# Ledger of designs, part 9: VH-VL binders against c1abc3

Target 1, 185 residues: c1abc3
Amino acid sequence: MAAGVQGESVARNYAEALLVLARKADDAEGWGALLRQVADAINNDVNLSRFLESPRIAAEQKSVVLSKALGDKVPHLFLRFLQQLVKNRRQMLIPAIATEYETLRDAASGIVHARVTVARETGDEEAKMIAERLSKATGKTVVPHFAVDPSILGGVVVRVGDTVMDGSLRRKLGMLRRRMGGTRA

## First folded at step 15 (VH-VL)

Design z4
Fold by OpenDDE, look of step 16:
Order: structure tokens, then sequence, then C-alpha cells
Structure z4 (fold): chain C 185 residues (1-185), chain A 122 residues (1-122), chain B 108 residues (1-108)
């Protein structure tokens, strides 16, 4: 279930908190990788997902399972962080938190993630060109994530954080229609 | 003022169990994790485990796994550490210690109980 | 398990002298997760230095902590009579949490 806008905000807050802890541990990359592993496990293991999602299972039981599974295999505060999520019934946000964490971490390193919507599937060369152009335009290293939406008719829609750049044919046509309709009045 | 007051000294036989209490005051008991540590006579400190008083969640040192049980009674702000199948080498002073604030990332034992002597003798 | 080894085991000095206590970790520990405690006979340990170099509340400025990675040091610039005690380092980075074996600072 896609965490609604509210869920995204909460996920970001936890990601920020975790990043602070990870930086204090001098291992922001390592902690991010661990978090991604946990997120992947949740997404790919139906039994784990059901277990963590079940309201019939007490938080303390979930916490104990985490302790037994991760224990001394992860940094102590990382384990505690996950247990805090369980305590607050936010454990199902772990995948979203992982994504936000990576975004925050990379931003600090001059890497920006962009959502790029295209009307049709792009080839590898075209994708590379788009990435390069975005990187040049922003002065940062842009990692594009492509989505296909035929409704834009052509061009590209780029989202970076809260900023949207709509270079779609749909938008252009809409503007033209408005200009043509204004001349009939 | 934050205070941790532990139960009195115990004398036990090998194979028995001991339950030590730690009464907390001066702060919100459920807001901080509680730790337990062991100190054998003339020796250093050994971490036993921790408990979240709000949920009862525990993390134990594997060395004590299977013999230690940490619990709490939130109604009286008291943490408990039970050690079973006692051996002579369990003779030690046991301490409860409050954890500091988690989200700051500066976690340490900021307040300690006065300690409880447990003697295991035949 | 991260093993913390303190040296020396016993340090005999006189008031007014400088004391240097070492704590070596078997693997790298973040400075933020390395702490020092003081313990006097018959008393519970007391937080002394946290985050490798920060003095706890009420700790005199003659105490200082330093170090990173695997090597940490507690220094007392000028020993006072009340400073003679056992000092323990502790790591909070990985489970299980562990302490050094302690350094006993005694009067010569």
Amino acid sequence: as target 1 above (185 residues)
Amino acid sequence: QVQLVQSGAEVKKPGASVKVSCKASGYTFTSYWMHWAKQAPGQGLEWIGEIDPSTGSTNYNKKFQGRVTMTRDTSISTAYMELSRLRSDDTAVYYCARDSEFWTGELYFDYWGQGTLVTVSS
Amino acid sequence: QIVLTQSPGTLSLSPGERATLSCRASQSVSSSYLHWYQQKPGQAPRLWIYGASSRATGIPDRFSGSGSGTDFTLTISRLEPEDFATYYCQQYGRSPLTFGQGTKLEIK
C-alpha cells in the first residue's frame, strides 16, 4: 500500500532521524544498505510482511523477533531504531523510510534523484542523454527513475523533490488551445 | 531528581533463581530503556541486557540468553531482572542503569542504581 | 563482540601528576559511542566522559578524553586526591555492549 502523502512525511522524518544516528556512527552508507536489505525483505517475503503487519501480534513480540534475527549482526542503535518503529506501529513504513534515507544521503553527496515520466519506453541511449542533460542543468549528478505515461503524449515530465518540470506535449497542446480559444472571445 | 533504588542483597544456592528489582523515580519510567550490568568481585562490568519499559521489549547479551528474564511493572515504575539456574560465578553486584535519550544518538548510562549483591554459595 | 582492552591495569601516581589511561578496541568504534565511567570502591559507576571527548555534567576540566577508531585515551592533567578510582571505557556501537576491564588509579 503506497503510503499516502502523510505517510511520506512520516517516513522522511524517520529517515532524517536515522541519518543523524548513522552519521554519528560514521557509516551512513552502511546503515542505508542495511535498511534497504530490511526493506527488500519486507517487500519480497510475504510471511515477514504479514508478520510485521499483523495487528494481532504484539509489538513486543515483533521486537523480540527483530532482536533474535538481527542481534549482533547490525549496529545496536540500528536495531533499536527498528524496534522504535515497531513500538510506534510504523514498521510497514520501512520501505518508504529506506527510499527517503537514500534520497537524503545522496543529496548530501550531491546526488539527486529525479522521477522522469515519458510517453513511451526509452532506450538506454535516450535514458543516458536525459540523465546527462538533467545533471548539466542542475549542476548535480542526477539519477533518473523512469516511468511511462502515454497520456503526456510526448516530451518529459521531471520531478525533483517538490519541483515539477513539465515539458510534455500535453502541456504544450493545452497552452495552444488556451491561446486559440482566447482569440475567439 | 532521577533515582534508581534496587532491592537488597540476596543469598542463593546453586540452581536457584534470583529476582532483583530496580525502582525508578524522578522521571517518566516508560520513556527510557533500562539496562542491567554484572560486576563480579574485583572484576569489571558486564552488560546483561536492556528492556523497554513501555512495551516490555528486551535485548539480551547472548551470554545470559536462556537464563535471564527482564520485566517491568509500570504501575510502580519498577524494573526486574531474574537470573535462573544460578552458579557460583553468578556471584556479583548487579546494577540497573538508565539509558539516555535515544534520538540524540548520544546513548550512555546516565544514572545507576546502588547495586544488589547476589551471593551464590553451597 | 567488540573487546575493549584498557592499559595499564593499575596506575600508581601521586597527586599533582598527569595520568594517561588507554582504551583499545578490537575493531573500530565511533567516537560518539565510546564512553568512560568512574567507579569508587563500594559505589556504582558514574558517567564521566561521553562521546570520547565530552565531559559529563559536573566533571572537572582537568579530565579530557580523546581518540578515534580503535584507540581512545582518558587524560587527567593534574591528579587530585578524589580522582583515585577505577575507570572503565564502554562501547555502545554494537551488541553486546561491552566494557573495558578497567584501569585502577591508585595513590603511590
Scores: ipSAE 0.863, ipTM 0.950, lowest interface PAE 0.5, mean pLDDT 93
Fold by ESMFold2, look of step 16:
Structure z4 (fold): chain C 185 residues (1-185), chain A 122 residues (1-122), chain B 108 residues (1-108)
Amino acid sequence: as target 1 above (185 residues)
Amino acid sequence: QVQLVQSGAEVKKPGASVKVSCKASGYTFTSYWMHWAKQAPGQGLEWIGEIDPSTGSTNYNKKFQGRVTMTRDTSISTAYMELSRLRSDDTAVYYCARDSEFWTGELYFDYWGQGTLVTVSS
Amino acid sequence: QIVLTQSPGTLSLSPGERATLSCRASQSVSSSYLHWYQQKPGQAPRLWIYGASSRATGIPDRFSGSGSGTDFTLTISRLEPEDFATYYCQQYGRSPLTFGQGTKLEIK
């Protein structure tokens, strides 16, 4: 169900196309939420997943089922987009497309996601301060995702995506890490 | 150069079925969805549904669901709309209309057939 | 379903006058999904304005469209004899696709 490297590229292309449609509708947030709901349904309903995946069921029949289930509940072009995926045999990529869409939407809004590894569990106030400092350092709105790894001996390691970290980000955040590393501020 | 040419007028009795055809020319038939609309005498337009000629996939207005069937024959670039269990209030002109390009995100009916009068009478 | 209500139902004017046709939606419609069609008796509708404000190919610049949200207008700055027809607004945002009931623009 998970996409490979080629599937990730295809999923991103569809996510970009969907974002264009959603912006014409003035509702990039709402269309993203709809796509996530469809993705979750596919992931959590084995019968739906088997139906959509089956090569014995014609694209027309899959498309009609989508129309009956969703037609009056979603924007018309959103339904048509799902039907284009079925036509192109890409409907099993919907979870990957949803993930790429969320990334593209957040990037366009100046939002970046950071993996923040800490030596000890972070309280809510410390997490907020890290997010604020990361945002100041990057000039973007940072959504941190915390993980605990005691092997880093009381520091903070920040990774933004799979790309090389910005040197400006590392230097500015290094100051915050030092302030957090004590027992009481 | 795009043309949509519909079949001729029909007179039917209540309870019968009618099948209207729409022959497309001047473009790639399977690249654009086709819509059908109803216009009762002296009334406005009502959307019946649409079909993707490439796959046969359909979306119907729920008002007509259960009575309408849309099909196509790609070998002759022709779309069909069949309406069953006809009533007197099905008397109308029925139009086929072609969608514009989907991926622009701004869809409208850019070409229309000339219309087919269906009269339902005793 | 989104109901489109056009006003007035009939608009009686003379050539040379300015016409304003209104279309109100029962819920918000993106301007990208709001279109206008012209229909003359015995003819199929023709696309006239798309995306609320863009003229279809060959439509004279005396026609202009505007609006957003729930309120849309079609304006004809100086009526010509060929402009007397029925005009329908149409929304493409939600199934079922719907048309307004029409404004008949007739010669006084």
Scores: ipSAE 0.856, ipTM 0.943, lowest interface PAE 0.6, mean pLDDT 88

## First folded at step 16 (VH-VL)

Design a3
Fold by ESMFold2, look of step 16:
Structure a3 (fold): chain C 185 residues (1-185), chain A 122 residues (1-122), chain B 108 residues (1-108)
Amino acid sequence: as target 1 above (185 residues)
Amino acid sequence: QVQLVQSGAEVKKPGASVKVSCKASGYTFTSYWMHWAKQAPGQGLEWIGEIDPSTGSTNYNKKFQGRVTMTRDTSISTAYMELSRLRSDDTAVYYCARDSEFWTGDLYFDYWGQGTLVTVSS
Amino acid sequence: QIVLTQSPGTLSLSPGERATLSCRASQSVSSSYLHWYQQKPGQAPRLWIYGASSRATGIPDRFSGSGSGTDFTLTISRLEPEDFATYYCQQYGRSPLTFGQGTKLEIK
């Protein structure tokens, strides 16, 4: 099926399932680190990516390679999870699944990832101030991920998941916007 | 309801191969992984490996890697374990055992075959 | 990789007595992945306790399992004649999956 919205929903479902398995193993942090390592390997190694992606290679063949490479180096059910992804032809979603898993794990510990769109590139001090104000406003530890979009004309747009921050957060950020405009004006 | 029925006892010479079968009934064969275990006379259990009947994917105990091949025939709901280059310490009862449901995270061997005695003698 | 050591190797007791069977792992195992099987002579093993402490279907409440980390215990509060068998612990956490060598519970 097509990438995008469907891929994000499927990735989140697998991330939720993996978190259940990892909690039974008493190691949600460790399984997340393993998944990120696999995701990074896929993103950084074109040959691995092509091997996993190829429709000419049977699911069984891909699964056996994973078993030989990872067998005694990872928890057994982690290997089985990867093999289930290969069976279902979802192994190319592993990077997206890793991202969703990290979000779910952090949410349980009071950590929230926010996409912060700004009109101009933000210096380190402004970035820290935005993170501090978002954390104060949400009551969570906010990890901001900045993107620049000049079309918002000096404003700040904050997105957590599929929702835009409510008006109270926009007002609390208003003073920071004026500081950014003042330093750039 | 769930039943695993294994093939009969085998007597083999050193250097030969043996292929043990495990016929499943009472459930959807391709929905659960199948395991194989070895029990030498008077001794405990040793895991050999596992197979996903839906894809044929396998994970083997490294101790048996290179001598074991697990296969299945989904049309007759039967799993197979083949052990090659037999030697005297391969004399044992070999069991198939069904996995429980993966996504619960509570995996154990919930149903076992009756066992197949393989005797290797010169 | 993970060695499970059961003790004692043989436990000789009479009906009515309390039995305590030990399983020690060479490294930590999540309780979710530690299981016990019962095996009688000439029969296949049967799942008895899963997840360290949960009884399989139909297993009497005189059987209880406990433990975490590296130390796990199967306890039979009051032995019945049908309880005399060999008990194996098993870990499902790391490949290769491994069993303990067994504790044979025999009648005095």
Scores: ipSAE 0.842, ipTM 0.935, lowest interface PAE 0.6, mean pLDDT 87
Fold by OpenDDE, look of step 17:
Structure a3 (fold): chain C 185 residues (1-185), chain A 122 residues (1-122), chain B 108 residues (1-108)
Amino acid sequence: as target 1 above (185 residues)
Amino acid sequence: QVQLVQSGAEVKKPGASVKVSCKASGYTFTSYWMHWAKQAPGQGLEWIGEIDPSTGSTNYNKKFQGRVTMTRDTSISTAYMELSRLRSDDTAVYYCARDSEFWTGDLYFDYWGQGTLVTVSS
Amino acid sequence: QIVLTQSPGTLSLSPGERATLSCRASQSVSSSYLHWYQQKPGQAPRLWIYGASSRATGIPDRFSGSGSGTDFTLTISRLEPEDFATYYCQQYGRSPLTFGQGTKLEIK
């Protein structure tokens, strides 16, 4: 858990740094999209992932591949940013950085990303309703990211940043049990 | 004081290679990228490429791709640019230039070498 | 690549006059990534203006930069004898990094 938290912190720091650069470039949205594309490529291309993850491959070589692949297709400083990650051996955090970047970027625009845990798969209409309800509740535009966890039995658990709102049936039942003299949460 | 001192003038024949050096002092050599630029006689500036002295990572102008090699020796804080398969239009003054701090987003060439004249003639 | 076109190619003025140098980009460039350099004959270029409008260290306040998008300007409010040189604009936004062809400011 600690390693995960640390990784998230590092990713966030890089995302912040990138956002600064992107804003200077007057294209925070475009840079975010590029970063997402790179992240997706890493996640979907096993060869790329292995290449970037391999400690046997020197940072220089990885950097050269990035240069050749992206080159003049991306803003110069965007490429340099990726190369900085490679230099610091943080290239595998790119997917996490992409997520954090989007979070930060959107926050600045009044958009909030929420992790929404549901007991079963939700339909499009239900998802939309949840998004609207959360948006109304927060006064911001909420983009829900759904995860399925049957153990919550029903309802929703919403995480926004460090804040968790547990509206699950599991929690409700637990509370009832406690009120009825039950000791187990 | 930041200084970039380049090697002396070179005269080469077509097809030959030239290697220009740029010795850096007054700052941490590995902390800043180094750029190289070309200036033909009476002409403007052309960016050749850049190198990260800490890793040796390079980005080249496609125009020079395949003919240019940038390297560094960190032990003596020296950057090198080698240009191969020289032709007459490679006759120019070549400059090394230090990049500024990356994370600020304010990137420019803040210090320049004095330039190295490379003459390519038959 | 982004092409930077400077105008005029040569500008002949006298000390005390106002100079206006133009740099036009073939596509939009962030002001943060547009810089100006001064070069005198036989010398290396020197950073003059960065981020379109910020003076480099030691640059007199008679120099100013402005512009956005595709149009940038370097202005010298009152020319001094030492200001006569060639000025280059540069973009740092897209690879390859590119320079304008330069404006030669010469004494009339």
Scores: ipSAE 0.864, ipTM 0.954, lowest interface PAE 0.5, mean pLDDT 93

Design a4
Fold by ESMFold2, last read:
Structure a4 (fold): chain C 185 residues (1-185), chain A 122 residues (1-122), chain B 108 residues (1-108)
Amino acid sequence: as target 1 above (185 residues)
Amino acid sequence: QVQLVQSGAEVKKPGASVKVSCKASGYTFTSYWMHWAKQAPGQGLEWIGEIDPSTGSTNYNKKFQGRVTMTRDTSISTAYMELSRLRSDDTAVYYCARDSEFWTGDIYFDYWGQGTLVTVSS
Amino acid sequence: QIVLTQSPGTLSLSPGERATLSCRASQSVSSSYLHWYQQKPGQAPRLWIYGASSRATGIPDRFSGSGSGTDFTLTISRLEPEDFATYYCQQYGRSPLTFGQGTKLEIK
């Protein structure tokens, strides 16, 4: 848990730094979308991930590949930011940096991301109801991210930032799941 | 006192290569990216590209990609730009210029070398 | 690439007059990445205005910059003899970095 939190701290620092650059560009939303695209490419392209992670490939070589691939397709300081991550051997944190950047932007806009652990996969309508109830409870627009853990045996665990939600909210969400019966539209 | 001192004027034939140097002093050479720009006689400035002296990473203007190679030697705080397959319209003054600090987002060329005249003639 | 078009190409004025130099970008550029340099014959360019409107260290307050989007202006409220030079705008927002063709401010 501590190691994950420490990685989140480094990622948050880079996300804050990128947000400074993006605000200077008057395009914090656009730079966030670009960062998410790069993060998704790293998560979904095994060859790209292996290339960026490999200790046998020099930072200069990785940086030049980024320049050729992205060059005139992205803002110049966005490219330079990615090249700085490669220099510091932090390029594998890009997915975490993207998540932290989105959190920083959403906090300014009243949007909150919640980790929601459930006993079994939820249907789309049930997920929508959970998001609506979390939004009412928090006073913010909640974007839930679901994970399945059968070991919780019908309970729901909700985490918003470092806060684990209280038992009354957990109990109310459990009651709603039983009432919905798992029906899918 | 930041200084960028460039190598002397060069005369080259079409088809040859030229390598211009830029020696930095008064600051930590590896902490700031270095740029190169071209100014043909009586003309404006054209960006050629940039190098990170710490890693050797480069970004080139696509117009020059394939003909330009930027390198550095950190032991003597010197950046280099090599331009190959020279043409008569490569006759120009070539400048090195240092970036300001990246992370503030106030980034511009804060110090310039004195320029190196490269003449390409038959 | 972003083309910066400066106008006029040459501006002939006397000391004491007001000068207005224009830089138009072919597409929008953040003001934070639009810069001005001054260059005199036989010398390297020097940073003059950064971020469209911020004076570099030591630049007199008779120089001001303004603009956003595609239209940027450098104004000199009362010309001094040392102000006669060529001025270039530059954008640092998109690769390749580009400069305008310059406005030569010359004594009439």
Scores: ipSAE 0.853, ipTM 0.942, lowest interface PAE 0.6, mean pLDDT 88
Fold by ESMFold2, last read:
Structure a4 (fold): chain C 185 residues (1-185), chain A 122 residues (1-122), chain B 108 residues (1-108)
Amino acid sequence: as target 1 above (185 residues)
Amino acid sequence: QVQLVQSGAEVKKPGASVKVSCKASGYTFTSYWMHWAKQAPGQGLEWIGEIDPSTGSTNYNKKFQGRVTMTRDTSISTAYMELSRLRSDDTAVYYCARDSEFWTGDIYFDYWGQGTLVTVSS
Amino acid sequence: QIVLTQSPGTLSLSPGERATLSCRASQSVSSSYLHWYQQKPGQAPRLWIYGASSRATGIPDRFSGSGSGTDFTLTISRLEPEDFATYYCQQYGRSPLTFGQGTKLEIK
């Protein structure tokens, strides 16, 4: 399940809290993988999703099922974190929390994902060049996701989160934009 | 001042049940999980389980699953542990202990009750 | 479950001596979740060291903790008469939470 705008803020807060706990365990990656597995189970098992969402089942009962299913198979504070979500009726946000947690982990490791809109379809070498220039400009490892929109008339639009492009990125992309628009041969 | 005051000593026959109480004072009872531990005579400590006083949610050591029930009464800030089908090797001192703050990740038992001696004999 | 094995079982020393108490885990435990408690006869345990190396409030600096992975140590640099007690290590990393069997530190 996807969260609304308010749900995304709540999900980020929980992801930040989980990251604190996971870092004390010296296993931020492992706890992220566990959270993703729980999120995938919720998304892919209709009976589990119905059980967790049901208002007819008390938070205590949902919490006890989690304890019996996961008790000795996960770090104890990871189980307690899931039980806190159930207590606060936020367990259906677990997929959104997993996504926010992964974003926080990627940011800390210097990896960012960018939506790159181009006027014309790019070849593999052009895509690699764009990724390298974006990575150089941002100082981070950029994983680009390309889309084609001819209406931008040969330009390149780069979006990282809510930011469309800063002035320094636009200047560094000026030659790239020209190459994409001028490469018709 | 945080205090955990437990009920008095009990003498029980095999097959009976015992219910030990732990009354909390000096803090918000529902904000911290409560643990129970067993210490047999001359032996070390064994964790029985824990309860969230706000919801009643529990996690039990599988060794005690099926014989232990943890409850609470938030109106009198009291946690309970009931152990059923008592055996002679259940003779022990039983302690309640409070968790520290969860969200910091520095979590340990920061306050303990004085202990309750339960003796199981014919 | 994670078994914590403390050694020695009993340690007989005199005041002024240095004490070294060991706790070995059957599998790796984050130091953040390895704790030490002191217990005197007829009393409840008291938190002594948390997170392997952090002293609880009011614990003298002659107590220090160290270790990671499977091997943890509690050291008392110069024993005082009030330090003679039983010390338990505890792990909070995996259910069931477990304690070591204890090291009894007694006067020689």
Scores: ipSAE 0.854, ipTM 0.941, lowest interface PAE 0.6, mean pLDDT 88
Fold by OpenDDE, last read:
Structure a4 (fold): chain C 185 residues (1-185), chain A 122 residues (1-122), chain B 108 residues (1-108)
Amino acid sequence: as target 1 above (185 residues)
Amino acid sequence: QVQLVQSGAEVKKPGASVKVSCKASGYTFTSYWMHWAKQAPGQGLEWIGEIDPSTGSTNYNKKFQGRVTMTRDTSISTAYMELSRLRSDDTAVYYCARDSEFWTGDIYFDYWGQGTLVTVSS
Amino acid sequence: QIVLTQSPGTLSLSPGERATLSCRASQSVSSSYLHWYQQKPGQAPRLWIYGASSRATGIPDRFSGSGSGTDFTLTISRLEPEDFATYYCQQYGRSPLTFGQGTKLEIK
């Protein structure tokens, strides 16, 4: 389930909170992996998703199921974290929280996730070159996530957090048009 | 100030049940999880389980699973621990203990009840 | 479950001496989730050290905690008469939460 803008903000807050707990546990990576597994389970198991999403089922019942399913298999505070989400009726944000958690965790390790928009599908070599170029430019390890948007006509648009770098052909052509006395496209 | 006041001593027969209460005051009862611990005479502490007073959600030690029921009455800020099918080795002092703040990660038992002696004898 | 083994079971010392209490875990425990409690006869336990090395409110400076992984230590630099009690370590990392069997610090 995709979260709206508000949902993303909430998810980020929970991710930050979980990361604090995970770091205190000296296992930010392990906790992230567990969270991803839970997220995947929610996304892939229709029965689990329906159960967790159902407003007819009390938070207590959902919490009990989590306790029985995970119990001593996960860190105690990880289980408690999930139960807190259930308490606050935020359990369906777990996939979003997992994504935000990974982003935050990696950022702390000098890894930056970038959305890279291209006009056409990129091959493996091209993707690698883009990743290397971005990494070199930023001084960090950049993990590109590619999206195809033909409307940019060519080039690349890169988003890192709130920062956007538009190197698209669309932008260049727009600039040229303006220089030639044309109106804003 | 935070206070946890437990019910008085109990004497039970084997096979019976006992329900111990823990009255909380001096803080928002529903904002903190409540734990229960067992201490047999001359022995150490054993964790029984925990309850979220806001929802009634519980996590139990598997050792007590099936015999322990934790509940709460939010109207009177009271937590309950019921132990059924009592046996002689259940003779112990039982403590309630408040959980500290969860979100900071500094989580521990910061306040304890005075304890309740439960004696199981034939 | 994580088993916490404390040593020694009983420690007999005199006021003014240094006390060293050990807590060994059967598997690694984060220092943030290892705590110590003090208990006197007829009383409930009381939080003493949290996060392996942080003193609870009101705990004297003569108490210190240290350790990581599987080995943790509570140290009393100079024993006072009021320090004679039983000390328990506790892990809050994995279910079920567990305590050590305790070290009884008694006056020699």
Scores: ipSAE 0.881, ipTM 0.965, lowest interface PAE 0.5, mean pLDDT 93
Fold by OpenDDE, fold request of step 18:
Structure a4 (fold): chain C 185 residues (1-185), chain A 122 residues (1-122), chain B 108 residues (1-108)
Amino acid sequence: as target 1 above (185 residues)
Amino acid sequence: QVQLVQSGAEVKKPGASVKVSCKASGYTFTSYWMHWAKQAPGQGLEWIGEIDPSTGSTNYNKKFQGRVTMTRDTSISTAYMELSRLRSDDTAVYYCARDSEFWTGDIYFDYWGQGTLVTVSS
Amino acid sequence: QIVLTQSPGTLSLSPGERATLSCRASQSVSSSYLHWYQQKPGQAPRLWIYGASSRATGIPDRFSGSGSGTDFTLTISRLEPEDFATYYCQQYGRSPLTFGQGTKLEIK
């Protein structure tokens, strides 16, 4: 379930808080990886997801399960962070928090994640080329995430955060049509 | 002023249980985790576990797992530690200690109880 | 678990001397998660240094903490009579939380 805009904001706040803790631990990358693992577990384990989302199960019980599962396998404050989410009934935001955390962490390192829409599936070489071009254009290291949409007809549509760069053939054709129609008036 | 006041000394036989109390005052009891530590005579400190007074959530040292139970009564701002199946090596001073602020990352034991001596003797 | 080893076990010094206490961790510990406590006989421990190098409230400036990774140090520049006590290091990085065995600072 796509956390509504409000959910995204909450997730970002928790991600920021976690990043502060992780930085104090001198292991922002490690903590991010752990968070991703927990997120993946929630997404892939139906029993875990049902357990965590169940309002019939007390926060204490959920917290105990987390303690038993993670215990000494993770940093103590990381475990406590998850337990705080449970306390606040925000445990189902963990996947969203993981995504926001990675975004924040990478931004601090000059890494930008971009959603790249292409008209057809791209090969490895083409993907690399696109990544390099975007990196050169932005002056940052761009990690592309590809999506296929044949309706763009060709070219690429790039989204970075709230910014969209539409270099698609669809857009170009649309502009031409408008120019031609304007001359008839 | 933050204060943690623990219950008095206890003498128990092997196999018995002991329940130590820690009454908190001078702050919001449910806003801070409470820890328990063990100190055997002439020895160092050993962490037993922690409890979130707001939810009752606990994390225990595996060494004490199955024998220790931490609880709280929020109405009187009191934390409890119960240790069962007592043995001679459980003879120690037990301390409650308050956790500091979590979200800042500066987390430590900022306030301690005066300690409770538990003697286990046949 | 992370084992903290303090050295020496006992340190005998006179007032006015410099004291150096060591705490070695079996694994790397973030400086933010290493703390020192002071304990006098018959009393509860008291927070002394937090985050490896920050003095707790009311702690004199003759006390200083330093270190990173696996090696941490508590230094007292000029010992006062009230400084003779047992000092414990603690890590708050991983479960279970652990303490060193302590260094007893006694008067010579």
Scores: ipSAE 0.883, ipTM 0.967, lowest interface PAE 0.5, mean pLDDT 93

